# VHH binders against b0bn94, part 8

Target 1, 137 residues: b0bn94
Amino acid sequence: AEVQQLRVQEAVDAMVKSVERENIRKMQGLMFRCSANCCEDNQASMQQVHQCIERCHAPLAQAQALVTSELERFQDRLARCTMHCNDKAKDSMDAGSKELQVKRQLDSCVAKCVDDHMHLIPTMTKKIKESLSSIGK
Below, E stands for the ipSAE of ESMFold2; O stands for the ipSAE of OpenDDE; V2 stands for 0.75 times the mean of E and O plus 0.25 times the DockQ between their complexes.

## First folded at step 5 (VHH; framework vhh_7nfr_2)

Design g1 (at its last look DockQ between E and O 0.11; V2 from the best seeds 0.00; counts 0 for: pae O 6.1 > 2, grease 25 > 24.2, placed apart)
Fold by OpenDDE, look of step 5:
Structure g1 (fold): chain B 137 residues (1-137), chain A 127 residues (1-127)
Amino acid sequence: as target 1 above (137 residues)
Amino acid sequence: QVQLQESGGGLVQPGGSLRLSCAASGFTFSSYAMSWVRQAPGEGREWVSYISSSGSYTYYAKSVKGRFTIARDNVKNTLYLLMDSLKSDDTAVYYCAKGPYTYEWSSGKYRYTFDYWGQGTQVTVSS
């Protein structure tokens, strides 16, 4: 159901905003200051400056990868859950069940998937934030 | 430093098959999602396929869905693209791209972003 998808999307968005505000934004600031410092070395070659800037970007890149990886894992799990719901619905239809009954079962199944996964978001958020806090240290 | 090296391209007849490989180094390969993109002559770059860091999640462009299969070996640090039922329209330079379907922090949107590209490998489908 579209409503269920919206629920989980909103929850994920809220988590991302929280992570951005508390962790990523600070990392961005550090990256910019570090990069600016690289540019102030008038004795460095173009290659050296570029390498310096790349080093400055490494923590943020790692942070980005970590968050994205967690989100992908989350989305993958949710997708598999809902796919199983769909498969069950198809099986029921093939077995001769009434369409309305199948729809109700599908909706219920998807709702359960969303509920179960939404319950994981706080723990996932905590884990992400803890991991991000250790980056660069 | 990050390095991506594509291989496996070549000339093939319509209906044929190819397997592309991308050797990755200079980063923790298993921690990053990867993509294949291609660029046909005179056209812009087109996203082809995406695979999550663990390989559990895959996505394909409509134009290649059902024909192409993306895979990865995180032990060998290698990305693969299995291309079946090739068509003339598949003729392009194929690039391995490092980058997840990532959240763009500045805009608040999810998008495909790639921070590194390989040199590409030419795929030509012709009779």
Scores: ipSAE 0.017, ipTM 0.296, lowest interface PAE 6.1, mean pLDDT 87
Fold by ESMFold2, look of step 5:
Structure g1 (fold): chain B 137 residues (1-137), chain A 127 residues (1-127)
Amino acid sequence: as target 1 above (137 residues)
Amino acid sequence: QVQLQESGGGLVQPGGSLRLSCAASGFTFSSYAMSWVRQAPGEGREWVSYISSSGSYTYYAKSVKGRFTIARDNVKNTLYLLMDSLKSDDTAVYYCAKGPYTYEWSSGKYRYTFDYWGQGTQVTVSS
């Protein structure tokens, strides 16, 4: 069961790093350049400069929220699948199955959940990158 | 120092209701999914309910679905379990747990197991 959960961890980490490199890093650079421009108006009040900088951060904040939201959807699907496995294991215990047999059944069920959800990652990645392309337009 | 402190347990009659609370400190509560896990005497732990870090997604074990409601208040750093229509089979120590399945931006890690849980609160349902 640890081996299967590490598979998901490695795949999600790789996807997020790809999104960071290809999309988020560019937006971070734009945010810093925008913020620097806010500081060039020496007639602006301190509050006006701070508000200008705050607006420059909005696209990056939106991008991070979008990625977090999609990851949350993925995590929710995996949690539902895993909790269903726990329900089946409890049903087997209530029916009198031996604990070792139930443990093996549970581990197999969770491994299937992981395998099925690994196949969703490419589609999730595509959706995230498409949505990120619309931010800051 | 991560701390989870459960409260609100007690003795109730069948059909009764309880509201469990879990006060969280020592970590950024709003960044983590949270769960309730229970353990009946002589039994293994049962994953009872799950709520995502934002609160947008919830899930319940079949044994409690329709009777229990999980909720969180990310301002007060508090997790709740509202239990209705309690049955004798609900008798257990109830733990709030940090996790599973959360991505932590600061560490770049996906957390897929329960990282920490509290000391538990006893719920006893007896006729």
Scores: ipSAE 0.205, ipTM 0.595, lowest interface PAE 4.6, mean pLDDT 82
ESMFold2 (binder alone), look of step 5: mean pLDDT 78; pTM 0.788

Design g2 (at its last look DockQ between E and O 0.07; V2 from the best seeds 0.00; counts 0 for: pae E 5.6 > 2, placed apart)
Fold by OpenDDE, look of step 5:
Structure g2 (fold): chain B 137 residues (1-137), chain A 127 residues (1-127)
Amino acid sequence: as target 1 above (137 residues)
Amino acid sequence: QVQLQESGGGLVQPGGSLRLSCAASGFTFSSYAMSWVRQAPGEGREWVSYISSSGSYTYYAKSVKGRFTIARDNVKNTLYLLMDSLKSDDTAVYYCAKGPYTYEWSSGKYRWTFDYWGQGTQVTVSS
């Protein structure tokens, strides 16, 4: 089961790195340049400059919220799947099944959970990237 | 110096409500975005909610969206978190944070970083 958890974690890490490199990093750059431009307006009041900077930060904040939301959804779904596996294992034990047999079934169940969710990662990645690309436009 | 002081935490039953406050000083409060972050026992810190400097933009973690409301009073230099329909999973120390300052991938999570934190206030949801 531990090996399975590592598999999905590595895949998620790879996805996040990809999203960071291709989308978030660029958005950060835009935010900083935008903010710098706000500061260059020497005719603007303090309030106007702050409002300008506030607008500059909004897209990146939205991006972070979006990515976090998607990851939470993914992790929650995976957690429910594995919890279900644990419940089944407990039920089997209560029914008098042998421990070794129950362990094998549990491992198989968790493996399936991980496999099924790993298959979702490419689609999730695409969705995230597309959503991020539309932010601020 | 920058100071953030949380209050309003306590023990509440599931389905109950709480209102957290954060008193800010030592900086121009109205010029900065603010956030709430929480840390459950044995868990890492989790971003909860964001509010822009003027309050025009607000964002929420999926786990609290629809139940929590972030607000601010820039005249009183105070940040608020209205928490409704509380669940046991909401049990955590809640921190007021200045920012976000940066964004990074760390400790297996993509998260905001903050330059200043309060001491936190304990929220316990239990029957």
Scores: ipSAE 0.203, ipTM 0.598, lowest interface PAE 2.4, mean pLDDT 90
Fold by ESMFold2, look of step 5:
Structure g2 (fold): chain B 137 residues (1-137), chain A 127 residues (1-127)
Amino acid sequence: as target 1 above (137 residues)
Amino acid sequence: QVQLQESGGGLVQPGGSLRLSCAASGFTFSSYAMSWVRQAPGEGREWVSYISSSGSYTYYAKSVKGRFTIARDNVKNTLYLLMDSLKSDDTAVYYCAKGPYTYEWSSGKYRWTFDYWGQGTQVTVSS
């Protein structure tokens, strides 16, 4: 189970780093330049400057929410899969199966869950990057 | 400092109802999936229910499906578990937990672990 946890952690970390490098940093730069422009109107009220800055932050906030939402969806699917594995293991123990056999069943079930979800990461990454590219159009 | 404080446990008769609450502090509650996990005396922990950070997805162990309802209030930073039709084998200490899957923007890390910080709340179902 430690090996399966590390596989998922490393793959998701790599995906998020790729999205940050290619998309999020650009949006952060645009946000700061937009915010600086809000401060150039020396006749604007304090409220007007703050409202301008809030609008400048919307694209980055939207981008981070999108990535978080996709990670939530991935997490939810993996959690559901592993909870089904736990249910199967409990059913086997309640039916009188031996502990070693139940452990092997559980380990195999979780490994399959991880394999199936690892194969989803490339398509999830592509979807995220394409969706992020449309923000701010 | 992360803190989770469970409450609402107690003694109930079979068929009864109970509502558990978990007050969260010391972290951005709305950014994390949350779970209820229970442990009967002398047994391992059982993942009872799961709710996503937004609340859009929920999941229940087979043993409690249809009887328990998980909910969250991201304004009050509180996690709930409504337990109906309680059975003797629901007797356990119930813990709320952060996890098991979370992403932390500050560290750039994704975690597949449960994090427990409370003492739990005892639920006893006895006739």
Scores: ipSAE 0.139, ipTM 0.555, lowest interface PAE 5.6, mean pLDDT 83
ESMFold2 (binder alone), look of step 5: mean pLDDT 79; pTM 0.782

Design g3 (at its last look DockQ between E and O 0.66; V2 from the best seeds 0.00; counts 0 for: pae O 5.3 > 2, unsure alone 64.7 < 65)
Fold by OpenDDE, look of step 5:
Structure g3 (fold): chain B 137 residues (1-137), chain A 127 residues (1-127)
Amino acid sequence: as target 1 above (137 residues)
Amino acid sequence: QVQLQESGGGLVQPGGSLRLSCAASGFTFSSYAMSWVRQAPGEGREWVSYISSSGSRTYYAKSVKGRFTIARDNVKNTLYLLMDSLKSDDTAVYYCAKGPYTYEWSSGKYRYTFDYWGQGTQVTVSS
């Protein structure tokens, strides 16, 4: 089960790194430059500068929220799948199955969950990147 | 820093009820799914219940389904577990857990397992 957890975690990490490099990092740069410009207005009050900076941060916040939302949907589905595997294992134990047999079944079930969900990651990544590209336009 | 503090545990007779609470701080509570996990003496940790960030989706272990109800108040940053029809087999330390799947932008980490746990609260069901 631990091996399976590492598999999906690595895949998700790779996706996040890709999104960070191609989309989020650029948005961060824009946010910083925008914020810097806010700070250069010597006629602005403290409140106005803060409001300006908040406006500069809005696209990045939206981007991060979008990615988080998609990841939550993904993790929710995967969680339900693996939790169901655990329930099956408990049922088998209660039915008098051997521990080793139950463990094998559980491992197989979790492996299938991970495999099925890993296959969704490329499509999810594409969707995320497309959505991020439309932010601020 | 992330903090989870469980409360509400105690001694109860079989068939009785308890309500556990978990006070959360140090993170945006409303952005993360939460779970309850328990550990009986001499046994491993057992997942009990899951609730999505918005509370729109819940899931229960078969052992507690129909008896326990997970809920959350995102305004109060509090997670709840309503336990009805308690059995002796429910005796355990109950933990509030962040997850099981989370991603934190501050750390850049995505975690498959629970990333934070409380200290736990003892629930004892005995006649």
Scores: ipSAE 0.029, ipTM 0.343, lowest interface PAE 5.3, mean pLDDT 87
Fold by ESMFold2, look of step 5:
Structure g3 (fold): chain B 137 residues (1-137), chain A 127 residues (1-127)
Amino acid sequence: as target 1 above (137 residues)
Amino acid sequence: QVQLQESGGGLVQPGGSLRLSCAASGFTFSSYAMSWVRQAPGEGREWVSYISSSGSRTYYAKSVKGRFTIARDNVKNTLYLLMDSLKSDDTAVYYCAKGPYTYEWSSGKYRYTFDYWGQGTQVTVSS
């Protein structure tokens, strides 16, 4: 299970880093430049400046929420898959299967869960980047 | 400081019901998936139920599906397990757990093990 944990961790970390560097960081830079422009109007009230800045921050907040939502869906699916594996292992123990055999079945089941979900990461990444490109409308 | 405090356990007859609660503090509860895990005497921990951070997606171990209901209140930062049709096999200490499979923006780490759990609440189903 430790090996499968590392596989998922590395793949998700790489995906998030890619999205952060290619999309989110650019949005963060735009947010700060937008915010700085809000501060250049010496005639604006304090409330007007704060509202201007708030509008500048909305796209980044939306982007982070979108990425978080997609990660949640991925995580939920993987958790459900793993719980099914635990159920199958318990069924085998209750039916009298040997402990070593049950452990092999469980390990194989979890590896399959991870393999299946690794295949989804490229598609999930593409969907995220496409959705991020829509922010700003 | 992450804290999880379970309550609502007790002694109940077979076929009875209980409602477990877990008060959460020290983290943004609404950002994390939560689970219930139980441990019977002399056994390993069994993953009982899972709920997504929003509460929109739930999952149950086969042994409890149809009898248990997981729920959360993200305003009160509280996780629940509604237990119906209790059996002697449900006798265990029940733990509230943060996770699994969560990404932490602040640390940049993907965690897929249970990070934190409480002290547990005893559920005993006898006679």
Scores: ipSAE 0.170, ipTM 0.575, lowest interface PAE 4.9, mean pLDDT 83
ESMFold2 (binder alone), look of step 5: mean pLDDT 78; pTM 0.780

Design g4 (at its last look DockQ between E and O 0.04; V2 from the best seeds 0.00; counts 0 for: pae E 4.9 > 2, grease 24.22 > 24.2, SAP .693 > .668, placed apart)
Fold by ESMFold2, look of step 5:
Structure g4 (fold): chain B 137 residues (1-137), chain A 127 residues (1-127)
Amino acid sequence: as target 1 above (137 residues)
Amino acid sequence: QVQLQESGGGLVQPGGSLRLSCAASGFTFSSYAMSWVRQAPGEGREWVSYISSSGSYTYYAKSVKGRFTIARDNVKNTLYLLMDSLKSDDTAVYYCAKGPYTFEWSSGKFRYTFDYWGQGTQVTVSS
């Protein structure tokens, strides 16, 4: 249903905001502070300053890539689940099932996809936060 | 504004091949999963293929699995569909779509809905 799909979308948005506020924003602040310190070395060559700044950016780049990868995996699982439901509906229709029955089966299949992905969000959040905690150590 | 422009359609013989392209602009293409959707005359839209934002995950409808290949170039912001072993049943307008499929429960028909659709390109498979 519409309300279940909206709940998953809202839950994912809330999770992303939580990870950004709790972990990512703090890492951004550290990156900028680290970079500013690189610029205060009066004896460093231009190349040494650049390399210093590059090292400061590594933890944040790593964190952003991890979050992006987990979101891609989540979206792929949902799309794959939904597309499988469509295949089953087409098979049933080609086999001669009545249109109303096929529609009900499709709706139920998609609702199950959404419900299953709601149950994955807490685990995904925990994995992201644990992985982010290990970055930079 | 989000813009999706499909190209590469045309008339082909059964067993032939086509390569469809979709040029994307107005959004960060590499951040979104993309899909190909087709619509035959008098029918609803059918979700043909899906590719994740990085390109690492692909999925195909049973009707085209083994014959079609989806690909993307995130540098050129372009989505592709290589169509091989074409049959008359593949005749349709093919659309490039941003995002995942949604289901519109109000219509009572099987539907594929996205945040935005391209204008479509016609593929006709005929002797």
Scores: ipSAE 0.155, ipTM 0.529, lowest interface PAE 4.9, mean pLDDT 80
Fold by OpenDDE, look of step 5:
Structure g4 (fold): chain B 137 residues (1-137), chain A 127 residues (1-127)
Amino acid sequence: as target 1 above (137 residues)
Amino acid sequence: QVQLQESGGGLVQPGGSLRLSCAASGFTFSSYAMSWVRQAPGEGREWVSYISSSGSYTYYAKSVKGRFTIARDNVKNTLYLLMDSLKSDDTAVYYCAKGPYTFEWSSGKFRYTFDYWGQGTQVTVSS
């Protein structure tokens, strides 16, 4: 079970690093430059500068919400899958199955959960990146 | 100096509602975006909601979207979080945070970083 958890974690980490490097980091740069430009307008009022900076920051906030939402959805699905595996294991034990047999079934069930969800990561990544690319346009 | 003070937390039954407040001082409140962040027992801090400096832009974590509403009063220098349809999973210490400043990946989550935090207010949802 620990090995399976590590597999998923590594895959998610890799995805996040990719998204950060290819999308979020660039968006951060744009936000900072945008904000700097707001500050360079010496004819603008204080209120106008603040509104300008607010607009500069909004896309990044949206990006945070989007990425967080997708990851939470992914983690929730995986959690439900593994919880179901645990429930089955408990039921088997209650039915009088041997411990070793139940353990094997549980391991197999969890492995399948991880495999199925890992296969979703590339599609999820693509969706996230596409969505991020549309932010601010 | 920057100060953030949360209030409004307490014990509530599932399905109940609470309103959190955050009193801000020591900076021009109306010039900065603000956020709510929460930390459940045994878990890391989780971003909950964002509101821009004027309140024109608001965003929510998936787990609270449709149930929570972030708002602010820039005249009173106060940030609010209206929490409806509360669930047991909403049990946490809720923090008011100035920012965000940037993003980072930590503790298995992609999250904002903040430059200032309040002391937090406890919200407990239990029957």
Scores: ipSAE 0.071, ipTM 0.508, lowest interface PAE 2.7, mean pLDDT 89
ESMFold2 (binder alone), look of step 5: mean pLDDT 79; pTM 0.793

Design g5 (at its last look DockQ between E and O 0.08; V2 from the best seeds 0.00; counts 0 for: pae O 6.9 > 2, placed apart)
Fold by OpenDDE, look of step 5:
Structure g5 (fold): chain B 137 residues (1-137), chain A 127 residues (1-127)
Amino acid sequence: as target 1 above (137 residues)
Amino acid sequence: QVQLQESGGGLVQPGGSLRLSCAASGFTFSSYAMSWVRQAPGEGREWVSYISSSGSYTYYAKSVKGRFTIARDNVKNTLYLLMDSLKSDDTAVYYCAKGPYTYDWSTGKYRYTFDYWGQGTQVTVSS
């Protein structure tokens, strides 16, 4: 159900905003200051400055990869759950169940998937934030 | 360190088929989505296909949809691209890329970004 998808999306968005505010924004600041420092080296070649800036971006890149990886994993798990729901629905239809009954079962199954995964978001958020805090140290 | 190595490219006639492989190392392959990207002569990079970490999600560019199939073996740490019904327009260097649909922290939006690329493999479709 679309409503269920919206619920998860909102929860994920809230988590992302929280991570951005508490972790990523600070890391961005560090990256910019580091990069600015690279640019102040008047004796460095263009290549050296560029390499310096790339090094400055490494922690943020790692953070990006970490958060994205976790979100991808989360989304993938949820998708598999809902796919199983769909498979069950198809099986029920093939078995001669009434369409209305199958729809209700499907909706219930998807709702359960969403509920189960939403319960994981706080723990996932905590894990992400802890991991981000260790980057660069 | 992250390493991606493409293989399987070559010369093929229009209508032919190829299978590309990408050997991945230096990271937990099964935890990351992967993509194929290609670059034709004189053109920019073009996204071709995406596959989620477990393989449950696959996406294709309009230009290759129905002809190409992306797959992965998480045990072998290998990404695949099955290319059928090849056309001259498919001629390009093909790259495997590490990177899912990512959140752009500078813009606050989700976007396609890739953090690592292989050296690429040449695919030439010609009669």
Scores: ipSAE 0.017, ipTM 0.269, lowest interface PAE 6.9, mean pLDDT 86
Fold by ESMFold2, look of step 5:
Structure g5 (fold): chain B 137 residues (1-137), chain A 127 residues (1-127)
Amino acid sequence: as target 1 above (137 residues)
Amino acid sequence: QVQLQESGGGLVQPGGSLRLSCAASGFTFSSYAMSWVRQAPGEGREWVSYISSSGSYTYYAKSVKGRFTIARDNVKNTLYLLMDSLKSDDTAVYYCAKGPYTYDWSTGKYRYTFDYWGQGTQVTVSS
């Protein structure tokens, strides 16, 4: 039971590290180089330099928001699946099923939710990386 | 300091209504999913309802669906539970909670394992 929860956590952690290394870190490098260039015009006003730097940060902010949003959707989908298992277990108890049978049914249902959502991680990762590529241009 | 403070509970007759509130502080409320969890006398905690950080996704336990409505106000950092058609079985302490629950894999038992919740507000149906 703990093994299935750990599998999902480890897979999500690995995905986040991959996206950070492959996409986010490169955007951070671009952001800093862009910001440094904003400071090279010694005739620019302080306001012009600040606005230039703000524009340099926008792609990274958008990227971080996208990753956060996709993680929320994944966690919500998994939570709804496992919560549905609880409702089915209660229905079985109310219908008179024995406690041992209901507990085995619940455990199996939750394990299946985890397995099914593990298979979604590669496609979610691909979607994130494709979306990140369009932000940076 | 993360704080969750529930209010709005009370004594109500069967068929009555209550509105629970949960004031949140010490964290970025709009970034997290929130839940209501209840605990009846002598029983374990039971998940009641869930709402995503944006409010786009809601979920209700089957025993309360159609009677309860979860809502949030991300400007006021407040979570709500509108409770209609209350039954004696709804008598419990109601807790506001941050985040989702987990299944206890080591024991095979379904449990809520929220990191933060408040002291709760008592809802009593009947006399």
Scores: ipSAE 0.084, ipTM 0.438, lowest interface PAE 6.5, mean pLDDT 80
ESMFold2 (binder alone), look of step 5: mean pLDDT 80; pTM 0.788

Design g6 (at its last look DockQ between E and O 0.24; V2 from the best seeds 0.00; counts 0 for: pae E 7.0 > 2, grease 26.7 > 24.2, SAP .795 > .668)
Fold by OpenDDE, look of step 5:
Structure g6 (fold): chain B 137 residues (1-137), chain A 127 residues (1-127)
Amino acid sequence: as target 1 above (137 residues)
Amino acid sequence: QVQLQESGGGLVQPGGSLRLSCAASGFTFSSYAMSWVRQAPGEGREWVSYISSSGSYTYYAKSVKGRFTIARDNVKNTLYLLMDSLKSDDTAVYYCARGPYTYEWSSGKYRYYFDYWGQGTQVTVSS
């Protein structure tokens, strides 16, 4: 089970790093430059500068929310799959199956959950990147 | 440092109700999915319930579905488990756990499966 957990974690980390490098980092740069421009207006009030900076931050905030939302959805799907595996394991134990056998079945079930969901990551990545590319336009 | 502290456990009669709480600190609570896991005497750990970071998604083990409700307050950094219609089989130590996996945008970190646990709170259902 631990090996399977690492697989998913590494795959998601790789995806996030890719998204950060290709999309988020650029958005951050834009946000900083925009904010810097806000600060250069010597005639603006404190409130106006703050509002300007908030506007500059809006695209990045939207991007972060989008990525978080997609990851949350992914997590929900995988979590449900894994919990179903646990339910099956409990049912087997209640039915009098041997503990070692149940553990093996559980591991196999979780492995399948991981495999099935890892296959979704490339598509999810593509969707995220496309959506991020539309932000701010 | 990450801390999870359960409370609300106790002795209750069958058919009774309890509300467990888990106080979280040391991390951005709203960025992480949370779970309740229990362990009955002589048994392994059982994943009881799951709630997503925003609270938009919830899931329950078959054994507690329809009786338990998981909730969270991201402003108070608190996880809840409302337990109704309690049964003797619900007797266990209940743990608050961070996971099963989550991403914290501020740190750029992703975790899979439960990485932090509370000390647990004892729930005993007995006549």
Scores: ipSAE 0.209, ipTM 0.620, lowest interface PAE 1.8, mean pLDDT 89
Fold by ESMFold2, look of step 5:
Structure g6 (fold): chain B 137 residues (1-137), chain A 127 residues (1-127)
Amino acid sequence: as target 1 above (137 residues)
Amino acid sequence: QVQLQESGGGLVQPGGSLRLSCAASGFTFSSYAMSWVRQAPGEGREWVSYISSSGSYTYYAKSVKGRFTIARDNVKNTLYLLMDSLKSDDTAVYYCARGPYTYEWSSGKYRYYFDYWGQGTQVTVSS
């Protein structure tokens, strides 16, 4: 299960890096420029400046929440797939299959879950990028 | 600074109920997934429940599913755990935690860990 967890981590890391470079970094730049403009008003109160800056951060915060939500949805789907594998392994053991055979069947089932869900990462990436493009308009 | 403070723990009899609260400050609460994690004496930490930033997706450990309910109030920046039908096995310190499955914006990496924790609240189930 360690090798399969590493496969998922590497694929997700690559996807998040792509989203960061192409979408999040631009939003972060806009956030900083917006915040700097808030500080140029010498007649604004400290609270007014802080509120201005918080408003500038809203699009990036929304983007981060979106990415986090989509990533957690992905992991929840994968966990559900692996839980089904556990059910099938229990069925096999209850039916009298040998322990070693059941373990091999379980490992194969989990590996398939990982492989199938890794193939969904490009689609998840596209959805995230499309959604991020509408933030900060 | 990110701060998480749990409350609502206590001593209850088996079959009883408790409602835990976690007050969050120092970050945009509505932007983060949140979890409850517990640790029984002499044992490792167990992930009890998870709720997405919007509240649309929830997850429960098999040991508590059907008995515990996670909820959040993004206006009050508060996370809740409603615990029903408590058993002696539920005796633990309960922690409010931010995450897991967090993209670390400072490092640029996706991580499987909880990045901030509360101090915990004790729940004891005994006669």
Scores: ipSAE 0.041, ipTM 0.284, lowest interface PAE 7.0, mean pLDDT 81
ESMFold2 (binder alone), look of step 5: mean pLDDT 81; pTM 0.804

